VH-VL binders against LON peptidase N-terminal domain and RING finger protein 1 (LONRF1). Designs and how they scored, part 3

Target 1, 211 residues: LON peptidase N-terminal domain and RING finger protein 1 (LONRF1), of Homo sapiens (Human) (q17rb8r558to768)
Amino acid sequence: TAELSHLTKNVPIFVCTMAYPTVPCPLHVFEPRYRLMIRRSIQTGTKQFGMCVSDTQNSFADYGCMLQIRNVHFLPDGRSVVDTVGGKRFRVLKRGMKDGYCTADIEYLEDVKVENEDEIKNLRELHDLVYSQACSWFQNLRDRFRSQILQHFGSMPEREENLQAAPNGPAWCWWLLAVLPVDPRYQLSVLSMKSLKERLTKIQHILTYFS

## First folded at step 3 (VH-VL)

Design s05 (from a_y7s with heavy chain S107F; framework fv_umesolerbart)
Fold by ESMFold2-Fast, scan of step 3:
Structure s05 (fold): chain C 211 residues (1-211), chain A 123 residues (1-123), chain B 107 residues (1-107)
Amino acid sequence: as target 1 above (211 residues)
Amino acid sequence: EVQLVESGGDLVQPGGSLRLSCAASGFTFSSYSMNWVRQAPGKGLEWVSFISSSGSTIYYADSVKGRFTISRDNAKKSLYLQMTSLRAEDTAVYYCAREGLDSGGNFEWFDPWGQGTLVTVSS
Amino acid sequence: EIVMTQSPATLSVSPGERATLSCRASQSVSSNLAWYQQKPGQAPRRLIYGASTRATGIPARFSGSGSGTEFTLTISSLQSEDFAIYYCQQYNNWPLTFGGGTKVEIK
């Protein structure tokens, strides 16, 4: 695990869509700049790059998620098919450019752990309540919408025994955020949070709005 | 309670050196970026330096670059500022400041601030 | 660097009146702007972040607005404890920069 590479300065940024920890993000790449970026990430051994949505004032958003390259297929017609999965979240500290694509200096985000026993109990109760609401929302969707979600994102992850084992919190939260029909500004707000309690609370409010 | 306590401020001659310390308590120090901000007597606030939570990324104001070194010890929950080649214009109260907590992600705004430690550079 | 300009430098207001403080950035800082209050001999106190979000415990009479380059801090009904110096700060670009401050004093 010591051999896994991480980078924080002049990180290549693919400006396109939201990405989330543990969530698959398949990419079809045809632009020469991004083909070059992906080739470089493979050749240097990092096999990672950042993903951010565009921003009207700052070219791309202040928060994003690293994408880990699982597989890449370069097609003769100039397209690349890149199978990626979301890794660590980050905050953008400084923006730059390299050979036509954006770069950034970044700071990785991790959830702040709750250590107080009573607070851990309350966190578990909130988690279980919100998870139940998420299950109800998903089961209440029309069959065709549910089928589309399953096809593109897979099934909802199971509940985890230890809510704080992963630095980004439970995987089902990110799967749900990827499938909920919410404004990217709201998605960015949730992605940026360092508190699992705040993230669960915001997800609960979103679910209540659609229920 | 969340608290930052600075120390190390002193009277020093031009060209001298000082090391400032900031002791953090009441929060997971290793999870937050830290900053130094200074204020000259009767003047406004000036950002001095930034260090990321792991210590991997560091930025300096142009006025102090090459003379000041920011560092942190996450095991000791402490932030440091090593100042060299001090000038009269470095005279200021130096504040230790943590990145703020918010519900929507943003860059570096500061909460909490320490009480400050006074550095006076004069002959 | 982004230059932050606050106006007026000094604002004289009577208790109970509305105070409006301006902060202008030399280039867009989106909504990445914070406001601080500082009283003599004290460290700055956070008031507002994200241009318009009040920090916990800050009275409702304080409100922030604006985006891009033009920002305003409004104190709707000044109390005696509100006489202080107010600073704006952008955190959109490095280096981080503060305005020169607006001193709110008794008329």
Scores: ipSAE 0.013, ipTM 0.644, lowest interface PAE 8.4, mean pLDDT 88

Design s06 (from a_y7s with heavy chain N106Y; framework fv_umesolerbart)
Fold by ESMFold2-Fast, scan of step 3:
Structure s06 (fold): chain C 211 residues (1-211), chain A 123 residues (1-123), chain B 107 residues (1-107)
Amino acid sequence: as target 1 above (211 residues)
Amino acid sequence: EVQLVESGGDLVQPGGSLRLSCAASGFTFSSYSMNWVRQAPGKGLEWVSFISSSGSTIYYADSVKGRFTISRDNAKKSLYLQMTSLRAEDTAVYYCAREGLDSGGYSEWFDPWGQGTLVTVSS
Amino acid sequence: EIVMTQSPATLSVSPGERATLSCRASQSVSSNLAWYQQKPGQAPRRLIYGASTRATGIPARFSGSGSGTEFTLTISSLQSEDFAIYYCQQYNNWPLTFGGGTKVEIK
């Protein structure tokens, strides 16, 4: 349908920073092209646009995350303050341009569900172990750094009862990835994963190096 | 195990129509983009068409635009290629192929491939 | 469209020898390059993706290298089962394109 085409074809792309499912991404928008993009998103009723980091080989990375507009304040001085939250992840299929801003045809990413009972049990065990390591890492951070995280991202999300209920896996994984002091290339690699097991394993590896 | 099984290849006259099918098993079909790739007898590989996992994004090679239509039925775990206005140059083995998956994500290198189904366009 | 050129068209080698196959793109494809093996009457088999990553189950004698426009597939000690046609494929830009193939045949 037209509605579906608007969500996957010629999707407006804000080229700036990493964004993650369920994680807040507040934006201060100054550039006329992005103010136009946000205004259009509101006027069309989609209230969404894509967020990708810059890429020197291409204009922006092959993977990103949709941002859903929660609130917007257009200021008289030309600034826009936009409160967004991360939604679905996507892979870029084709790049384009529209009125000075980038666009893309995209394919949404979802985690591949684990069906085998033994594998599900092992996944829960891995999840619980890594969640515990994440809690320990956060609690042992220097007070100043911990305070900054709490102010910007809020507290770490609670564990979810069903690890595979959400198409992007548990929210705490994305919160943690947003706050870990890792190279953006690592963050992009994890964002692109469609396996919760692989994502938890990579997060565990990162946490081990910081302990 | 992961399998793609193709069917529908036949001998057809120029200007005719034919529908190819590809049945998927052993994986979550709705989570993967799918492609058709063809190979003329004794020649190399040529990419034909792409369809995203949900079916919302479709691409075609210039040689088939306006004549071929790719579609999928995720409930039936099946991929289709409706071919119209067939030409002698469309004679080829048509392969159904799934996007590749590695630790970094999904990309349009192909694994697995179907066995292929032969389409012959001649008078 | 990006044109992929493979050379040589035919490579005659003996078992145990090293075979080096070349693939050139008409413009940069970064590292988004895959290699496939195809034997007569069979579908292509994936060997390498991301220019240099061996797919699961592929013997260590197969290795890929290169980035941008120049790529190579090397078979370090050719076995009898390696006689086949090899194709490179770019997946950086639409439309997806394949090389013309290199036939590796017994001397």
Scores: ipSAE 0.011, ipTM 0.648, lowest interface PAE 9.2, mean pLDDT 89

Design s07 (from a_y7s with heavy chain S103A; framework fv_umesolerbart)
Fold by ESMFold2-Fast, scan of step 3:
Structure s07 (fold): chain C 211 residues (1-211), chain A 123 residues (1-123), chain B 107 residues (1-107)
Amino acid sequence: as target 1 above (211 residues)
Amino acid sequence: EVQLVESGGDLVQPGGSLRLSCAASGFTFSSYSMNWVRQAPGKGLEWVSFISSSGSTIYYADSVKGRFTISRDNAKKSLYLQMTSLRAEDTAVYYCAREGLDAGGNSEWFDPWGQGTLVTVSS
Amino acid sequence: EIVMTQSPATLSVSPGERATLSCRASQSVSSNLAWYQQKPGQAPRRLIYGASTRATGIPARFSGSGSGTEFTLTISSLQSEDFAIYYCQQYNNWPLTFGGGTKVEIK
């Protein structure tokens, strides 16, 4: 927020999996470097770090999502269970290292707002269509898979009245992307988009593939 | 139409100071990182400085570090370059350039560019 | 810093001929490479980014290829408006660096 300093330089990066705005991301941490990183985040009061998927050429991907630490449980075997939730998306500007873990200078991403009245109406129509398709996909899953998703990610977020109120667009888009079994390349593509229209279009395409 | 317009270039003596400005229009200025790139007469392009969309992250070329200061005013949609301790080697056309936008996001290839403003440092 | 080397410094070609421009990086820049065209008295114009993606409005005769350290810009059938200086730029590492340019001139 504006009230707190935005962490943008030498941000600690956990190189592991995809993370998304508003979506829970529970972590099991056993590596000493990451235990140190999380301990530092808590002790300094920042209580957040970046999450990026690995990249063969540049160590980790050019886009990621901040994770906010909600709770930490220390296990007797030295592991830590870290309860986090996705925050702001970011683009990586510069890569670094600190005490065995990766760091980055980052720039936070926000959707570019659509201002034209006709385009806003078209965006709502696209949104409602894709949302209905997502609901149908989820309700048609086997009961076991739906129960597992509900337990780990919670229920699918409801439609929002103002599609552009949040800087990352509707929460249900990110929840859906987290539960869909798609290639990380497609997930990164969607995460990096600054257009809600392009994001909804891509999600629609993915859902059509699974129908 | 998306535009960048530079101003402030002038003839200045070695050791002098100048402030360059770049006025942006036709896009959401606060959503893009900005750069300064210069070109000495008859020479190639040289990157000078970067500022992130919020202004929190700034990078400089080693040749200008400690002498030049990049800044931005998102409310005024303007980018600035404060130059001090100018040297003959700083003589160049200075371009304002925006980060490029593709379907996947933004990156530090440049589109658009301003038309440039000439800075001449000589006695 | 990553040094970008362009070759040749000058390329003399006739209209309708193919032009091939090379750009070499001192270390890997992945696919984070862009190409620009500059005419006298004008600002540079973006042509290619991501090593091979043609920017909107750029004619199909321009194509880019390569990854890592070796990159090529090809103009398949040179038009009169293509005589210019071409620069490559890496945006993989800070500081951002440009090649020295290749001047494409009429034979």
Scores: ipSAE 0.199, ipTM 0.728, lowest interface PAE 5.6, mean pLDDT 89

Design s08 (from a_y7s with heavy chain S103K; framework fv_umesolerbart)
Fold by ESMFold2-Fast, scan of step 3:
Structure s08 (fold): chain C 211 residues (1-211), chain A 123 residues (1-123), chain B 107 residues (1-107)
Amino acid sequence: as target 1 above (211 residues)
Amino acid sequence: EVQLVESGGDLVQPGGSLRLSCAASGFTFSSYSMNWVRQAPGKGLEWVSFISSSGSTIYYADSVKGRFTISRDNAKKSLYLQMTSLRAEDTAVYYCAREGLDKGGNSEWFDPWGQGTLVTVSS
Amino acid sequence: EIVMTQSPATLSVSPGERATLSCRASQSVSSNLAWYQQKPGQAPRRLIYGASTRATGIPARFSGSGSGTEFTLTISSLQSEDFAIYYCQQYNNWPLTFGGGTKVEIK
């Protein structure tokens, strides 16, 4: 599509933290280069930029998530608070630079749809099992941690009727991955997966570890 | 199961045009980037062109820029290479290749490969 | 463009012996390096990606090592089906580039 064509080449990249589809990612922007990047995103009407974690070999990771700007609050001291939410996942094809911030040519990721009826049935069973495990893990957290999660990320998303309707799979998976206390290497691995089954299996293993 | 089948290779005069096709099966074609790689008789592998899963990002080797056009039709599960202004040095077996499956890393290594289709540019 | 240099061009080994193939990049490619095997009349077959990760179904006798600019493919106990041409490929930078190949032939 034309829209996607314009958002796939020389996409501005904020190199900072993990971001996930549908998950809020509020940013405190103080660096002039990123304030410029945010301003340009708003002025051009795209209101989007990429978010990647740093990587010592390639300056930033091979996978990331687009952030959609919902609102911007400019502070008197020159800082900006940018309310964003995660959009499409992407993989990095080519790295570049523009006025001090990183850019990338990207390819959007979407889950590979399962078409076999028996595999779809098994996927629903796995999904429901892992969702229940996630709910139990969250409810058994100490009140302090649960309150902090609710304040920052909101409540855990409800189950979706059609597991494969969204290109990134169910929203609750990404909410959970954002709040689980796991190594960024595991988070990046899960973000890069094109299989909902693999993602649910990995999340299940992580939850089992914390049980 | 997972297969790529090239077609369209032929004998062509210098300066001529030819269109190669690659039919994909056994995987969700629209979810993967695709590449063309060629190999001249008795020589090594040379990367030719890349197209992203949606078709929005395209790269070419300098040797073919301005002469070759890569495209895809996700509904038909097909990859194409339109070749124009063909030269003797374009003589090669042309392979269509899919990006590899990797968890957390760059994926522009190739698996699977098609069987190849021979293009001969000669008088 | 990053130039990939493979050595030796031809390696003569006996079955059961170890074969060591080298691949050098003109600039760092991190660990974004793959190895392929090609037999006469066939398409290339993937062996290793990420410099050291063995692809599914590839025998344990194949191993890859290295990072940055220096890479090695090792075949620990060469079988009759391993006589082929081996190519390295970097996928760190555009354009993607291959080495010239190393032909592994029977001594």
Scores: ipSAE 0.261, ipTM 0.750, lowest interface PAE 4.7, mean pLDDT 90

Design s09 (from a_y7s with heavy chain G104S; framework fv_umesolerbart)
Fold by ESMFold2-Fast, scan of step 3:
Structure s09 (fold): chain C 211 residues (1-211), chain A 123 residues (1-123), chain B 107 residues (1-107)
Amino acid sequence: as target 1 above (211 residues)
Amino acid sequence: EVQLVESGGDLVQPGGSLRLSCAASGFTFSSYSMNWVRQAPGKGLEWVSFISSSGSTIYYADSVKGRFTISRDNAKKSLYLQMTSLRAEDTAVYYCAREGLDSSGNSEWFDPWGQGTLVTVSS
Amino acid sequence: EIVMTQSPATLSVSPGERATLSCRASQSVSSNLAWYQQKPGQAPRRLIYGASTRATGIPARFSGSGSGTEFTLTISSLQSEDFAIYYCQQYNNWPLTFGGGTKVEIK
């Protein structure tokens, strides 16, 4: 409902976990500061806030992802159950504070579009190869692990006809990063990339390692 | 092939106004943040203003806040700087500069730069 | 605002000599530092970004090092085309700030 492109100054930041474009991120919120943040987001009609991981040198990382609130249940014991989905990625330009929670001025990230026809052809070939590897990895998981992933993240998104139609690239890349057992620092590195080719190459390396 | 060409620099009286333009070619203009950087005669570089790729985020140096307005037209592949209430200390060559990306697409600041356009504020 | 201080203001060197230029930030800028070369009447040219990565097309004789608050640009075996003014620039914090420049001139 809110114009996401206009929500760039004093954006409320939930400092907790990795979030990715199009990927569900269910939250159980008990801290008073974050309950206040979520309530304000709903009352103002914005229904969005930023999600960043913690950082040892700063209060939170330089990159994150916006979360869109889909549903919320405020419980009598003070907890909130918040159903969210990842939206646009962002780079942090300036940090702030408001009523105990972090805020930031942000710049949204979009993939740099490849224009050269030969490069587009090579990108499609790389994409199809990596997607096939991802499908094989997922189908070869033990039933227990595959069922857990399906329950929490849903099924792997299908191939997209136009690889560069979405500003963040194909949805399946982000779904895969959310489910792969890799270090959060590595995940953050991939989240910050503005090149689909580099993202696919990194994903391919991870899949090869776990094969 | 990637080019930025500034225009609009002129001699202006103190208190006057001037509009600078920057024409981009050879790249997808709408995918890059843009900046204005100035340099007074015989002095160093000073960052003036930033505008994000979509135009939604804008920053100004304290020295120009309230007097200068940065804008862009992605359809026309053009960047603008509207200057008002000009002062002698605004005399400078004004450069249009694009965010420079590494091989991963991360912003590593200014590359390329335009050739600059001279603004002289004098009586 | 982060203040960038370059030293020396002027460096006189002969062709073939090694030049070392220093840049200091008033607070940590991590590795978010670029170096630019500017010749008289020309726009600046980016030489180094991320403190130590050479930009495409920049000769191997240019190298950058440092992190945090102390940074160095080194030009091994100077060529006649390298006589110019060099600027460091931090992009860790807004506003973006430049050093005052180091003029590399012929002895």
Scores: ipSAE 0.000, ipTM 0.559, lowest interface PAE 13.4, mean pLDDT 88

Design s10 (from a_y7s with heavy chain G105S; framework fv_umesolerbart)
Fold by ESMFold2-Fast, scan of step 3:
Structure s10 (fold): chain C 211 residues (1-211), chain A 123 residues (1-123), chain B 107 residues (1-107)
Amino acid sequence: as target 1 above (211 residues)
Amino acid sequence: EVQLVESGGDLVQPGGSLRLSCAASGFTFSSYSMNWVRQAPGKGLEWVSFISSSGSTIYYADSVKGRFTISRDNAKKSLYLQMTSLRAEDTAVYYCAREGLDSGSNSEWFDPWGQGTLVTVSS
Amino acid sequence: EIVMTQSPATLSVSPGERATLSCRASQSVSSNLAWYQQKPGQAPRRLIYGASTRATGIPARFSGSGSGTEFTLTISSLQSEDFAIYYCQQYNNWPLTFGGGTKVEIK
């Protein structure tokens, strides 16, 4: 539709940090260009903008996540505190600029559904195994680090009944990726995946490394 | 088995119209961007048009802008190219090509390709 | 649009010899470059993506290198089935563009 076309073309991009589906991403915005960008997002009614990490050759990475604005608090020092939550993932198709901030034409990413019955069974088994490994990893963290994670990200989401109901897969995968102490290159790689099986496999390898 | 099958190629007169179709099977069509790429007889490859997985983002080569319209029907797992105001230089084999997704799910361009459908524009 | 220039237009080699094909972009395309092989009457087949990564099922004798504006496809020991036309393609910027092709023919 026209509405969807509007949300995918010349999308404003905040170049800063990793963002993930369903995960809160509070922002402290001081730069005039980004305050303008956020104000425009609110005024147009979309209340959304893209978040990408920087890239040495292309200004910002080829993959990112949309942030949905939940609230904005204005501070006396000119800074704005923007309460956002991660939405859909995207791939960058075309880069642009507008009034000092980056823009992009994007394509939203959705996990490719597994339809074969044997593959679905294997996916469920892999999911349950990796979820258990994630719970064990989290519970075995040093108390201080675990407390900091709970304060900033909340508790690990519960397992979802249908692994393929959400277009981005289970929420706990993204919560875990946000808290794992890994290089942004690995985080970006996992964010870009359209296969839940590949994502679970990569997360499992990361967890094994820290165990 | 991942497969793309083009159809609709025909002999048409200059100024005429033609609609090409591409039937996809063996993968979740709605999860992939699709493209049309053409090749004139004895010439090289020329990218024609792109459509994102949802259909929301569309790009065209300058040579076909205003004359060709790419579209898709995710329920029918089909890609289309509506061609109008056809010219002799549009004579080519038209390939349906999927976005290539490899380990890491990065779009690394055309894989797979259909076998093509021939469009001949001649009086 | 980014112009992709391939050289030579035709490369004559004997079976078992090494073939080196060049591709130049008019501006930087980073590593967002693919190589395709096309035999007469057939659809193209992707050989290399990301400038240097072999696609699944592609023999080890095919290798890609380069970044930015200068790229090379090397076939280390040419087999009879490798006589074909090879195209480079950038996917860094829209519109997507192909090189004019290099025909690898028997000497």
Scores: ipSAE 0.079, ipTM 0.690, lowest interface PAE 6.6, mean pLDDT 89

Design s11 (from a_y7s with heavy chain D102S; framework fv_umesolerbart)
Fold by ESMFold2-Fast, scan of step 3:
Structure s11 (fold): chain C 211 residues (1-211), chain A 123 residues (1-123), chain B 107 residues (1-107)
Amino acid sequence: as target 1 above (211 residues)
Amino acid sequence: EVQLVESGGDLVQPGGSLRLSCAASGFTFSSYSMNWVRQAPGKGLEWVSFISSSGSTIYYADSVKGRFTISRDNAKKSLYLQMTSLRAEDTAVYYCAREGLSSGGNSEWFDPWGQGTLVTVSS
Amino acid sequence: EIVMTQSPATLSVSPGERATLSCRASQSVSSNLAWYQQKPGQAPRRLIYGASTRATGIPARFSGSGSGTEFTLTISSLQSEDFAIYYCQQYNNWPLTFGGGTKVEIK
């Protein structure tokens, strides 16, 4: 869209938590700077902003994910409840500031497509293996933890027939990263990957560690 | 095998124009940001311009802003640098350089580099 | 713009000796620093990125260290092919900037 095509320069950045493509990210916004940011995103019609974790060296991380605003509820105490869902991943090209909140010039990330037939076959095999391992890990969690995950993140997405149709790869990978109990450093490294093979391999290593 | 090949370098008079080209092969060109870096004879490296993978974000060194235009054609797997109002101090070998990714996908700047094309601005 | 200062401008070393090259940034660049080697008539070659990560195919004798504003490239035992000019480069802020280079030459 025309709106999205203009959303690469001076993009407003909410510095808070990890966000992932297709994964819900509900936010409770109280700070005046972020209330202003959200209001502007709605008023301009973009209804999107970037989400990045904090970084000790550079204010916020070099990689993040766009959040699409689905609904906003304004509470009497001045707090806003913002229902968002993750969109495109991005890398930060230039940092800025506007009225107390961070901004960035960004470049959207897309997975590099695998074209070799043998590599596509190997990718499918790796995908199916890791997906099965993820299902086993989730089903073997204690009932309380599974219920909490389902409440906050919803059900694990189904396998996709075409692994390379979406620019961010399969949705289940991102759902899994949101629920795995790993350090944001590891989550950020996976978010930044342009290779589905590398992402599946890293996820597999994480799952093996917790199995 | 990943390769970048520059062309278009020539002897031009001050105030003249010249277009440099860089042909990419061995990788998915549309997935990588591209840069021009120059080096005057006997001098160090100077970054000239950046273009994002889609072409939507472009940056220039102050020394060339308003005179040089970076562009790309992803279908043709080619990067361009249109140079106008050339000055003697623009004399340099111009390198095409790709963003170099770490195993985690982070841009860790220039890898690979082309072999360069020489631009000489003299009367 | 962030100014990158390399020292010394020229380092005279005998084969087999250790070379230590310094790079200083005018403001913090975190670990977003790369080192390049350039031989006469050739394009630069990336040696180190992220201040300390060796690029693929680069010999173990090359190592990088530092963060923030002070960085070092060390060549533990110089070989004949290591006599070249070395550049540091920050990629923390635009515009991207290089140091002036350190020429490593034979004594």
Scores: ipSAE 0.094, ipTM 0.700, lowest interface PAE 6.8, mean pLDDT 89

Design s13 (from a_y7s with heavy chain N106D; framework fv_umesolerbart)
Fold by ESMFold2-Fast, scan of step 3:
Structure s13 (fold): chain C 211 residues (1-211), chain A 123 residues (1-123), chain B 107 residues (1-107)
Amino acid sequence: as target 1 above (211 residues)
Amino acid sequence: EVQLVESGGDLVQPGGSLRLSCAASGFTFSSYSMNWVRQAPGKGLEWVSFISSSGSTIYYADSVKGRFTISRDNAKKSLYLQMTSLRAEDTAVYYCAREGLDSGGDSEWFDPWGQGTLVTVSS
Amino acid sequence: EIVMTQSPATLSVSPGERATLSCRASQSVSSNLAWYQQKPGQAPRRLIYGASTRATGIPARFSGSGSGTEFTLTISSLQSEDFAIYYCQQYNNWPLTFGGGTKVEIK
């Protein structure tokens, strides 16, 4: 949209955790700088901000995901509970600061579309194989862990007929990456990928390791 | 095949204007940031300007800021550089270059490069 | 702006020998450094990015190393087609900057 196009310079960045397209990211906010960031986002009508993990070299990672505010509950004890959902992925172009919180000039990421008919067919075959592996992995989890995942992330998204319709690829890939017990550095690497084929291949390798 | 083709280079008098174009083919142009890099005869490479994939973020080298304007038309798969107030020091081969796409992410190392177009500023 | 300094300006070496090219940044660029090869009348050709990652299709004799401010490009067994000018480039900070180049010529 036009509004999202305007949100590319001096974008407020919450430096905390991984976030992924379409995946819920509930936040408990107490730090004054982030309470200010959330209030500004609501007051201006933007209702969005960036989320990045910390990085020892550059203060925060070169890639992240926009979070859209769905709801905010201000608690009597001073805490804020912010229900968000992941939106577009981005690459950091330039870092800055504003009133104690980080900001960035960003470029939104989209998967590079595969146009060749044979490559599209191979992509669908890979997708269906990996989706099946993901379903088997989730169904074979202990009830306790499966229930916890369902409470925090919801159910695994359904398989999509057109794998390239969404700019970030199928939603189930991001849901799965959020729930898999892998190193954040690996998660960040997958988040930065512009190739659905590479993303599916990496997810498959992870699932094979846990099988 | 993935290809970038520059055009528009010409002989121009000091103080003149010139518009360079770069035609992209073989990849999804709208998904990549683009850059202009120049090289004076017998000299090294100098970065000139950057434009993000959507066109919303633009950066310039100090030497051209206020005189050059980078733009893109994603529907036409074309990158442009509008040059004004040209100086003898702007004489160079101008290359368009795409951001690199390897190692899982995008960065401002360059692949591919166009063949270049020569701009000569002389009286 | 970050100043990139390459040394030596000219390196004379015989075919089959090892060539070592240096690139120094005026401040840390982490591993955000690329190397390019340029032959007369041609556009630059990417060789290495991320300081040490060889680009697809680049022969194994090319290798990069370093991080922070000191970087090296090594050509382990020089071939006739390797005589060219080599440039380093940092992409850690705006503006993007290139080194002055190292010309690798036949001894």
Scores: ipSAE 0.022, ipTM 0.666, lowest interface PAE 8.1, mean pLDDT 89

